# VH-VL binders against q9zst9: the designs that were tried, part 2

Target 1, 202 residues: q9zst9
Amino acid sequence: ATLTPNHVAKSLAGTSVYTVSNSDNEFVLMSDAEGAKSIGLLCFRQEDAEAFLAQVRSRKKEFRGGAKVVPITLDQVYMLKVEGIAFRFLPDPVQIKNALELRAANRGSFDGVPVFQSDLLVVKKKNKRYCPVYFSKEDLEYELSKVSRSSKGVGVSQHIMVGSFEDVLKKMELSEKSSGWEDLVFIPPGKKHSQHMQEVIA

## First folded at step 5 (VH-VL)

Design d18 (framework fv_teclistamab)
Fold by ESMFold2-Fast, scan of step 5:
Structure d18 (fold): chain C 202 residues (1-202), chain A 122 residues (1-122), chain B 108 residues (1-108)
Amino acid sequence: as target 1 above (202 residues)
Amino acid sequence: QLQLQESGPGLVKPSETLSLTCTVSGGSISSSSYYWGWIRQPPGKGLEWIGSIYYSGSTYYNPSLKSRVTISVDTSKNQFSLKLSSVTAADTAVYYCARLEYYDYSGWFDPWGQGTLVTVSS
Amino acid sequence: SYVLTQPPSVSVAPGQTARITCGGNNIGSKSVHWYQQPPGQAPVVVVYYDSDRPSGIPERFSGSNSGNTATLTISRVEAGDEAVYYCQVWDSSSDHYVFGGGTKLTVL
């Protein structure tokens, strides 16, 4: 049996992304590449959503005075995606830069939202095993600086793996129990895994 | 269900390279949650860890074997492999592959392959 | 190099409790894992992280670890428990997964 939508959603709890809503609390949608489908835009940085709001306000009079930036958590986004609503993520450009630097051999653009993991960071909480997945490379590097290591000859960057959030979610959705994909938990930007586990996993 | 199976020549000549492959089925080797390892057991003797690999290619090797051991991973085939160079009769053993679960490096092996006997003889 | 010491054999009557020790310098500061290897079979983990038990392993198997000795305890021993038992730790000073020499459990 594959992982349930509820299990995937729980791994995403506590991570806020930002969108623009109108005065009726409806998402402001954008057209897809074909121009026919409506999709929601979700920004990992509040400032990017604020920039989008300014653009929307200048383009459509109906949004002046009533439109605003609102946070929504990734578990809520995922459940809406399960219901058939399409979303497009706008990643933090700092993290795009980090992903490209880490993949120096692969020149070009990064496709998707960067996420970072380390083989050095697998934690036990409430008799369960968790593998933190970070939206911020800096947050992961900070946590790795606190890991007690006997060997000081190995650089921390050698233990950081980069992937796309969309690919990781797809692999979780297609994976069976005991594959290890059920152990993933996504860490909100600016949070330590210990803080996040304390808030989300009692 | 997750299964691991060793394969490779059962007879290797002294001074040559022992080469084995572990095929993983029922699960992905590309999981960030696990290392994958090799353990051997000479006939009638105890278990000896050879080395372990992460899907990124990061390795840890037994210090006593490090100069002769190379472990590699092929995520497209869901396999990882062992090469042990310059073999002698002392390298005759049953070779096991296993998944390595861990917290803070303190790892344990589960599950194990059935093991494959490699005899070093002329 | 770090060394784990196990008695080569332990004998116990059916229904009694077997205790298999694993000695190591300051082993109580390490996490100990235990494997059961029946004759002609691959090892299976019976206790991990000192005292945790994998799903499917009977509650008769338990572990403890303090000071210089870790112990695997098998209560109400059955004939099917005959096997060689190995302890194992990670030695951070040498980046090494170390196994004990093994203890053959004989049920009468």
Scores: ipSAE 0.118, ipTM 0.667, lowest interface PAE 5.0, mean pLDDT 84

Design d21 (framework fv_teclistamab)
Fold by ESMFold2-Fast, scan of step 5:
Structure d21 (fold): chain C 202 residues (1-202), chain A 122 residues (1-122), chain B 108 residues (1-108)
Amino acid sequence: as target 1 above (202 residues)
Amino acid sequence: QLQLQESGPGLVKPSETLSLTCTVSGGSISSSSYYWGWIRQPPGKGLEWIGSIYYSGSTYYNPSLKSRVTISVDTSKNQFSLKLSSVTAADTAVYYCARLEYYDWSGWFDPWGQGTLVTVSS
Amino acid sequence: SYVLTQPPSVSVAPGQTARITCGGNNIGSKSVHWYQQPPGQAPVVVVYYDSDRPSGIPERFSGSNSGNTATLTISRVEAGDEAVYYCQVWDSSSDHYVFGGGTKLTVL
């Protein structure tokens, strides 16, 4: 048997993204590129959600009273997605730049939300193994600066892999136990893995 | 139930390249949680680590074999492979593939394939 | 290069306790793993991270590691425990996995 939605959702606990709600606490939806479907927009930066709210306010008077930017956690988003609600993520542009720099030989665009992980960073908590996946490359680099005592600082970037958050979730959803995909835990921007794991596992 | 199986020629001529493949079943080689490694054992002697690979292509090789060893991974076939160039009689050994589980690099091998004997002879 | 030293052989009677040592400079600062290799078979991990035991390995297998010596202890030895036992560490200074020379456990 594959990983349950509950297991995948728990790996996403504690990471906030930002959306726009109306005065009734309902999501403000946007049209997809084809104009046929309603899609929720989720921003990794609060300022991007605030910019979206400003655009909505300028075009529709009904949103000027009580519409607001609200945080929602990725585990909540994932459970809504499991129930059939469609979302589009707007990544942090700093992390898009970081992803493109790591893929220097492959120029162009990065599709999806960048996530970063390292073969040098596998941690143990309550006798269970975890592989942290970071939404911020800078956060991972900070953790690796502690580990690099044994591997030296030169070449640490060779141990940072970049992937798409959306692709990682698909692989987790399709994985069986003992595959290693069950070991992943997503680290919120601005947090150390030790702080985050203490909050969500303890 | 994760299983590893070695395959490749059991006889290699001196000066040629030894080539082996490890097929992984019951689990995914493209997992971020493990390295995958090769260990050998000459007849009647002890275990010697050859090298290990991560699904990204990152490798670590035994310094004594480093100039002759190449390990590669094929995630689409769920396989990883060993090439050892310029072989001599000293390279005659049972070759094992194994999964490498670790915390901060301190790793152990589990499970192991059954091993395949490679003899270097004319 | 880092070297692990094991005695070549240890003999015990059935039901007794066998102790297999693995010597290394400051090995207590490293994590030691132990493998059992029965004649003609692939190795199997019996103890990892100094003292942890994989699922399916009996509790009579235990390990310790301090100073310059790690020890694998096998209590209530059975004939089926006859095998060569290897210790193994990761040496971060040279980026390699080092195995000991192996200890043949004979059950007489």
Scores: ipSAE 0.092, ipTM 0.647, lowest interface PAE 5.2, mean pLDDT 84

Design d27 (framework fv_teclistamab)
Fold by ESMFold2-Fast, scan of step 5:
Structure d27 (fold): chain C 202 residues (1-202), chain A 122 residues (1-122), chain B 108 residues (1-108)
Amino acid sequence: as target 1 above (202 residues)
Amino acid sequence: QLQLQESGPGLVKPSETLSLTCTVSGGSISSSSYYWGWIRQPPGKGLEWIGSIYYSGSTYYNPSLKSRVTISVDTSKNQFSLKLSSVTAADTAVYYCARLEWYDSSGWFDPWGQGTLVTVSS
Amino acid sequence: SYVLTQPPSVSVAPGQTARITCGGNNIGSKSVHWYQQPPGQAPVVVVYYDSDRPSGIPERFSGSNSGNTATLTISRVEAGDEAVYYCQVWDSSSDHYVFGGGTKLTVL
């Protein structure tokens, strides 16, 4: 009926996010201000995770020994979420700015991790159709400039759709096969879709 | 010792962008222990948090202002800045910068700059 | 849209005890911080994390927080305590630092 968790996870392969682990290789969780809930923090920038670790060490002396920043891929994160572990993403601030600029006339706020897609960019490989979804608007704009062979940057933005990563995942989870949602592939920041697909599909 | 000082135009026209800078002296903005924030106070009204930034560039914004706010940090100048777009008369306020100390996601502001009045009028 | 409610004003005679309340749904599970804003000046933190006091703040300033009400208590009030006092929390559900509306303390 609907796309499996394994299929959704495969679309997320190869994108690293950063978290903090203790000496037992368990996630360090943020305490809810209400004191009743623990949430794992996942940063799209390694610098943000390093900053979080340093802040935890300065406030909670018990984490000075053995705690460290570790990378984890989004497919691994997704499988842990399927098993009931709660996470909060800390997005790249540059991408939040990009998302707000694209939605300035439409909505008052943007919540979640920005992702970018274009109907002008569809990749075909081994008779399968793939629709790249980018965590970096700049990466998508670069690819679009090649498609049109044009340096018209203003025109390119008219074909960029912005959404929240969390909403896209929910839509994938609810969709049937042949809906088109099974065609999505998330592209890691700083990578070309051709390079990424070579690594995860080959 | 640690002092924060706001600077920027005190008069902004409606629909334009309000731009302020906070200069930190007597301490480093490149500190893993603190965030740096902006708070405003309209004449005769209470305090409203605008947003906060970490020296890495990570930001948190007031949901009510998020679509119009950008906070940035320049560690080489020991400064952080606020841009608030599409201003109206409702954005007339004293704007404060402050250091944010936090523990388990709960934070408090200490010290504060002296504040700068920004008036939005044609 | 978490809201903190403070009385707009409180009056007290010199030497008496002033109590300023901050109401919020389940605020006792949150950490409350208190700021003093003298007329024409920037705010100064007087109590943080419910009951901790910054260096330089007199011991006559104290705080408590339970249930739906946090309280800033100022003992042996002096004329120099006249100010607007604000409570503040972090609301994790909206990722928002929320301030109360402020209470003007008048020393009669």
Scores: ipSAE 0.000, ipTM 0.415, lowest interface PAE 24.6, mean pLDDT 81

Design d30 (framework fv_teclistamab)
Fold by ESMFold2-Fast, scan of step 5:
Structure d30 (fold): chain C 202 residues (1-202), chain A 122 residues (1-122), chain B 108 residues (1-108)
Amino acid sequence: as target 1 above (202 residues)
Amino acid sequence: QLQLQESGPGLVKPSETLSLTCTVSGGSISSSSYYWGWIRQPPGKGLEWIGSIYYSGSTYYNPSLKSRVTISVDTSKNQFSLKLSSVTAADTAVYYCARLDYYDSSGWFDYWGQGTLVTVSS
Amino acid sequence: SYVLTQPPSVSVAPGQTARITCGGNNIGSKSVHWYQQPPGQAPVVVVYYDSDRPSGIPERFSGSNSGNTATLTISRVEAGDEAVYYCQVWDSSSDHYVFGGGTKLTVL
């Protein structure tokens, strides 16, 4: 058996992204690249959503009177995706830069939303094991600074692995129980894993 | 049921490269929950950790062996491999592959292969 | 580099309690894992994270860790417990998994 949508959604609780809603509190949707489907834009930075709103307002009069940027949590986004609503994420450019720096030898473009993990950081709470996945490299580095290490910043950074949020979600959806993918918990930007775990599993 | 099996030449000449492969069955090597490692044991002596690898390719090596050791992973074959260069008689040992589980930066080896004896002689 | 010290051998009569020590500087600040290696066989983890037991390991096996000494305790020892026992820690200062030298348990 694969992981349930509710299990995947629970791993995403507490992380806010930003979208645009109209005066009726409905999401503003755009056509996809092929013009065939409606797609929602979700920004990891509020200023990127504000820029999107300004662009939409300049082109469509209907959004001038009551459209606004609203936060939505990733667990809510995931449940809407399960119901058939398509979304595109706009990542934090600081985290894109961080991901590319970790891939300095390749120096390609980064596809998707960067997420960061470390083999040095696994949390055990309530007799269960959790593997935190960070949207912010800086947050992970802060947590790793508590590990007794001989290396300064360079050594800590060498223990950080980067991946795509979209790929991680797809792998969770396809995985059987006891694969280890059920242990993942996504950590909201600006939070410590200990703080987040108290809110999610308490 | 998870099983690990070592394979490779049982005899290696001095100065050559020792090469072993571990085949994992009953579980996926492409897991964020585990590292995969190599441990050796010279005849009549204790256990010595050689190194460990994550499915992403990230490695840790024993500092005393680091200049001679390369561990690699092949997720498509569910295998990981050890290369130890410039071998001497001191490298004669039973070589084990094992899975490494961990909490808070501390790890333990929870499943081991049966071990394979590698003898270094002319 | 970090060093773990174990006595080379311990002897005990059947039904008695065996205690195997693992000495290390400030080892109580580290997590200690214990392996049983019967003659001619691969090691098996019997205690991990100081005092936890894997599924299938009898409750007769227990561990403790404080100060400079970790201890594996085997109660009501059986002939089948004869093996070499190894302690192991992660040394974060050198990024090294360190094993003790091993203690041979003899059941008389």
Scores: ipSAE 0.000, ipTM 0.481, lowest interface PAE 15.7, mean pLDDT 81

Design d31 (framework fv_teclistamab)
Fold by ESMFold2-Fast, scan of step 5:
Structure d31 (fold): chain C 202 residues (1-202), chain A 122 residues (1-122), chain B 108 residues (1-108)
Amino acid sequence: as target 1 above (202 residues)
Amino acid sequence: QLQLQESGPGLVKPSETLSLTCTVSGGSISSSSYYWGWIRQPPGKGLEWIGSIYYSGSTYYNPSLKSRVTISVDTSKNQFSLKLSSVTAADTAVYYCARHEYYDSSGYFDYWGQGTLVTVSS
Amino acid sequence: SYVLTQPPSVSVAPGQTARITCGGNNIGSKSVHWYQQPPGQAPVVVVYYDSDRPSGIPERFSGSNSGNTATLTISRVEAGDEAVYYCQVWDSSSDHYVFGGGTKLTVL
């Protein structure tokens, strides 16, 4: 069968994003688009959410009271999305720059939240295979540098693939078990995959 | 202070491509908080939104113009550009570039260029 | 496709109150922005998010939005207020910024 929502959510545990909430609703940004009050903005950088809150408080009177920036983890976001709540992500500008450099030097464009992966990096624990997916290209580069067999003078070519987080989630939702998509684990920015997997994998 | 300025040919022949550039000064186009858009106004008529772009290259286009419109961004030059293909006399208009907020998709256009008249004639 | 309806023109005497309407299906659930376009000039936002004003816009300009009608109200109208006024919303069903047809305000 296809992957369960709980399996997808577990792959997302530990990554924080930031949203703006009204005083009486911690999980949603109020939108006055018709019937769409649960559509929210999720920022990968806290400073982007703070800037957004400052603009909203300056320009929309209803937010001048108890509105605040709150962190929420991607597994919680995913379960809310499964329940029908729509979210839009605001990516880290550094990672957008990294994605554009990988895609094209001249006329590249990137839709969605960049994620980075390498076929040179697979983690095995308890005879299970895990494929880490990084929100930070720099974190993946650090791990790839440790794969080096440089003492032989051969060198190891780094191979990094970039994708859209939103597209990866759609593919996970549509996949059958044993397709390889069940092996993915998203790595929070700034964490080593070994530490993260110790915390997430029982 | 933030300023937007349109530039490009004021005359385009029917069936050709209309090309305009907006130069942003006094602020960075590489802002996660804003989209950059194009709005036009035919002589004596109202405002029509053409499309908007985020600094990552992500776009929204007016459905009625989507097949003919391409908007691109050049962050190294702090510019974004409009190409409208297969023009006709109906595309004669003053073209404005403007900025709007990324959040909620219901943001307003807070800074506008002065507009540039593009006439489509043979 | 979502449509905003404005009267083509409104006439008021100096010192009176002008009311410019913007009609749309359930527009009260949307954020409405208002732009002033003097002849030969680029539009300038005068009211945003239904009722807020940018710095530099006099308090004579105000807005409201409920049900099927948003209204821009200009009290104590001056000759310098003559312009075409546009309302604008975002239509989430089509990912489209929609402008009204514009209302020409004539003083006198």
Scores: ipSAE 0.000, ipTM 0.480, lowest interface PAE 15.4, mean pLDDT 80

Design d32 (framework fv_teclistamab)
Fold by ESMFold2-Fast, scan of step 5:
Structure d32 (fold): chain C 202 residues (1-202), chain A 122 residues (1-122), chain B 108 residues (1-108)
Amino acid sequence: as target 1 above (202 residues)
Amino acid sequence: QLQLQESGPGLVKPSETLSLTCTVSGGSISSSSYYWGWIRQPPGKGLEWIGSIYYSGSTYYNPSLKSRVTISVDTSKNQFSLKLSSVTAADTAVYYCARPEYYDSTGWFDPWGQGTLVTVSS
Amino acid sequence: SYVLTQPPSVSVAPGQTARITCGGNNIGSKSVHWYQQPPGQAPVVVVYYDSDRPSGIPERFSGSNSGNTATLTISRVEAGDEAVYYCQVWDSSSDHYVFGGGTKLTVL
């Protein structure tokens, strides 16, 4: 049996992204590259959503009166995705730069939203195992700076793994119980994992 | 519930070796990814870290005490011990055993033992 | 060697806010932990990693850390908060835990 949508959604609680809504509080959608589907745009930076709103307002006069940037959490986004709404993420360009730097041999492009993990960071709380996944490389590096450098004897950055958020979600959806994928918890940008764990683990 | 308890002589003569043991209950030293440490507090003064040990025998010692300090671990008894050689009156203090909460040495200390007073006098 | 500087004492009236500082060169680049030690008792952590609180510690306790100063803030101070408070960091250059000298909080 695979992980339930509710389990996946819970792992995403607390991370805000930004979208554009109209005066009726409906998402402003765009056409995909093939023109076949309506896609919602979700930005990891508020300023990118504001830039998108400005572009929409310049092209579609009907949005000038009441369209606005609104925050939405990734758990809400995931449940809407389960209901059949397609989304495209616009990543933080700082994190794209970070992902490309970690893949020094291939600096061409990065597809998807970068996420960062380390095998040196496993949180044990209330006799349960949690594996944090970071949207910010800087946040992960902060946590890894707490690892004893003398006893480990290796550079901390060599223990950072980079992947795409979209691929991680797909692997969670396809995983069986006891695979370890049920242990993942996504850490909101700018938040310490200990603070986040206290808020979402009850 | 993880608990730490100090034990050992409360009186040591100048020039001799101070020897204390910390007994760990409610958890295992050898199955832990944590360091285990010693901290002392002279009467009316602040806290001073002495050193920490991992169950493999890897240690960190306070540079000011390193020449006199040995910390060891006995996984069969679930204990770790402190030896401080060539003691003087300046070594009179309450001695605590404590665990860095995070799995490495950069974390905070929790839990702490209740502390044991060692007086260097004769 | 790395040194943390705390004021030796701070006095505050019940219900007011106490602020205890911990000074250190570039301390904002380090993780600061704060301990409360009531008379005759072992220390108890009240704030860890600059600003996080352990379960059981009331939200009146908070922390911050930037530049050369970390601060422990205790709002709505109660008589039971009287204790000596210590800040603590790990100094990676010497592989050494450094404690501040302690600040005695008096609630008058």
Scores: ipSAE 0.000, ipTM 0.410, lowest interface PAE 22.5, mean pLDDT 80

Design d33 (framework fv_teclistamab)
Fold by ESMFold2-Fast, scan of step 5:
Structure d33 (fold): chain C 202 residues (1-202), chain A 122 residues (1-122), chain B 108 residues (1-108)
Amino acid sequence: as target 1 above (202 residues)
Amino acid sequence: QLQLQESGPGLVKPSETLSLTCTVSGGSISSSSYYWGWIRQPPGKGLEWIGSIYYSGSTYYNPSLKSRVTISVDTSKNQFSLKLSSVTAADTAVYYCARLGYYDSYGWFDPWGQGTLVTVSS
Amino acid sequence: SYVLTQPPSVSVAPGQTARITCGGNNIGSKSVHWYQQPPGQAPVVVVYYDSDRPSGIPERFSGSNSGNTATLTISRVEAGDEAVYYCQVWDSSSDHYVFGGGTKLTVL
């Protein structure tokens, strides 16, 4: 049996993203490249959602009076996706830069939302294993600096793996229990895993 | 149709933990459309939001209370619960549970439970 | 921390229009919800998302929100409208639901 939607959603608890809603609390949808598909936009930075709202207001008079930037958590986003609502993420450009630097090529673009993890960082609580996945490379680097006795930071980035959030979610959805994918917990930007774990798995 | 009911001790001693449960009937707590929240009202004062939870376990807490607050959800019992640690007389209030419509971020509270008075005294 | 300011009380005669204000910095960019709390009872939402009404709330209740002030308007006020009214918003900078201090509506 594969991982349940509730299990995947639980791993996403506590991470806020930003979207634009109208006065009827409906998502403001974007068209795809061909104008044929409607999808919701979710920004990892509030300022990017504010920029999107400004664009929507300049183009669509109906949204000028009632549209607002609103936060929504990734676990709620995931459950809405399970119910059939399509979303596209707009990642933090700082993290895109971090992902490209870690890939060493430093060329082209990164597809999807960058996430960072390390095989040196595993948390065990109450006889359960958790593998934190970070939306911020800087947050992971901070935690890794505490593992080293020298607390030097030199070479710490060599233990960081970069992935796409969208690909990780697909792998979780397709994986069976006891595959290791059930151990993942996504860490919100600006939070330590210990702080987040107390809030989520209390 | 949808009804929320608070339960738990009406008297808590200073320094102890206040513990309340909200039972949801007429609807499922395992809904992607709603968060579930706690609001309190000290005697003669206004409303203060404590925190909210999604059935996946995601929480938001009032920044002034977050070091003392834990909200949890039990989907099998259709319940969610509040623990407030290290209570003082200032925590004496009527405690309400409520459904929070749509996203936690801009939703409104509807419906509310009837409220339960919790007095902090020795 | 974000603060919503309401007048402590408003008095109106039966049949007149009551206006209850909710002041906040750039509140027009936020979604404002309004709650009615009759004496000794739990609050009930009367207006949500600035101007929408829940099923069962009479059309006499309406709302607006622009700039730094949101307003709850109750037309043709009835004695049964006596209650404390609270406005509420979400403050994204602190991840906090903020309530106003409440306005007691007296119908004389």
Scores: ipSAE 0.000, ipTM 0.455, lowest interface PAE 15.1, mean pLDDT 81

Design d34 (framework fv_teclistamab)
Fold by ESMFold2-Fast, scan of step 5:
Structure d34 (fold): chain C 202 residues (1-202), chain A 122 residues (1-122), chain B 108 residues (1-108)
Amino acid sequence: as target 1 above (202 residues)
Amino acid sequence: QLQLQESGPGLVKPSETLSLTCTVSGGSISSSSYYWGWIRQPPGKGLEWIGSIYYSGSTYYNPSLKSRVTISVDTSKNQFSLKLSSVTAADTAVYYCARLEYYESSGWFDPWGQGTLVTVSS
Amino acid sequence: SYVLTQPPSVSVAPGQTARITCGGNNIGSKSVHWYQQPPGQAPVVVVYYDSDRPSGIPERFSGSNSGNTATLTISRVEAGDEAVYYCQVWDTSSDHYVFGGGTKLTVL
């Protein structure tokens, strides 16, 4: 049995991203690269969403009155995506830099939202195991420093795997129960896994 | 049901490389939930951890054996393998492979293979 | 290097309680796992994460861990419990899975 949309959505609970809504609480959409599709923009940093709002206000008078930056959680985003709404994520540039530093020496651009995890860090909540996936490399490094000597100082990068959020999500969707992909939980930037799991895993 | 089976030569000459493979059946080695490990037991003595590997290739080795140990994983064959170089009579032991389940690196081994005796002798 | 100390042997009569200790500096801050190894067989985990039992392990097996000593307690001991028992921890300071020396439980 494949993981359900509800299971995937639950792994994303509690992580806020930022979008722009108009005075009617509708998403402000942009054109994709082809100009043929409407797509919603979701920013991992509030300041990036505010910059987007300022840009659309300068170009379109209709957005000056009641348009605003609004937070939306990734589980809500996922359910809207399941219903057919297209989104583009704008990642935190600090995390893009972190991902590029962890990649092979070919120094290409990073495609997608960087996420970080470690094979050393599996956590227990209510007799169930979870594998935390971090949107912030710095948050993962902090947790690793508590569990392993070689996770301190110069050795820390050996324990960190980098991937794209979009690829991880796709793999979860295609995976069967008991594959281990059902164990993932996404950790919001700035939170410890223990704090987050206490809040979202009842 | 998940089962692990060790295989490889039961006799190795001193100074040669000991090579063993663990075949995993009834479950996938390509799982983010587990490490896979090697533990040995010299005749009449206790258990000694050799090392562990994640399906990504990330490894941890016993510091006392680190210079001689290489553990590798072949996800396409659902196997992981141990190579121990420059063996001596002190390396004569039953070698076990096991799955390693863990919370915050605090891992325990379950299940274990049945073990295979490797004797180092000329 | 972190060291776990176990008594080499413990003897008990059937129906009595056996207690096997595992000593280590500040071991109460670590998670202790216990393995049973019957003669000629592979080890089997009987208690993990200080006090949890795997499916299929009798309730007679229990564990505790505090201060400098972890203890495996086997109540109402049966002849089939005769085995060598090992404790084990992960040592974060050395990235090492450390086993105790083993305790042979003899059921008289």
Scores: ipSAE 0.083, ipTM 0.644, lowest interface PAE 5.2, mean pLDDT 85

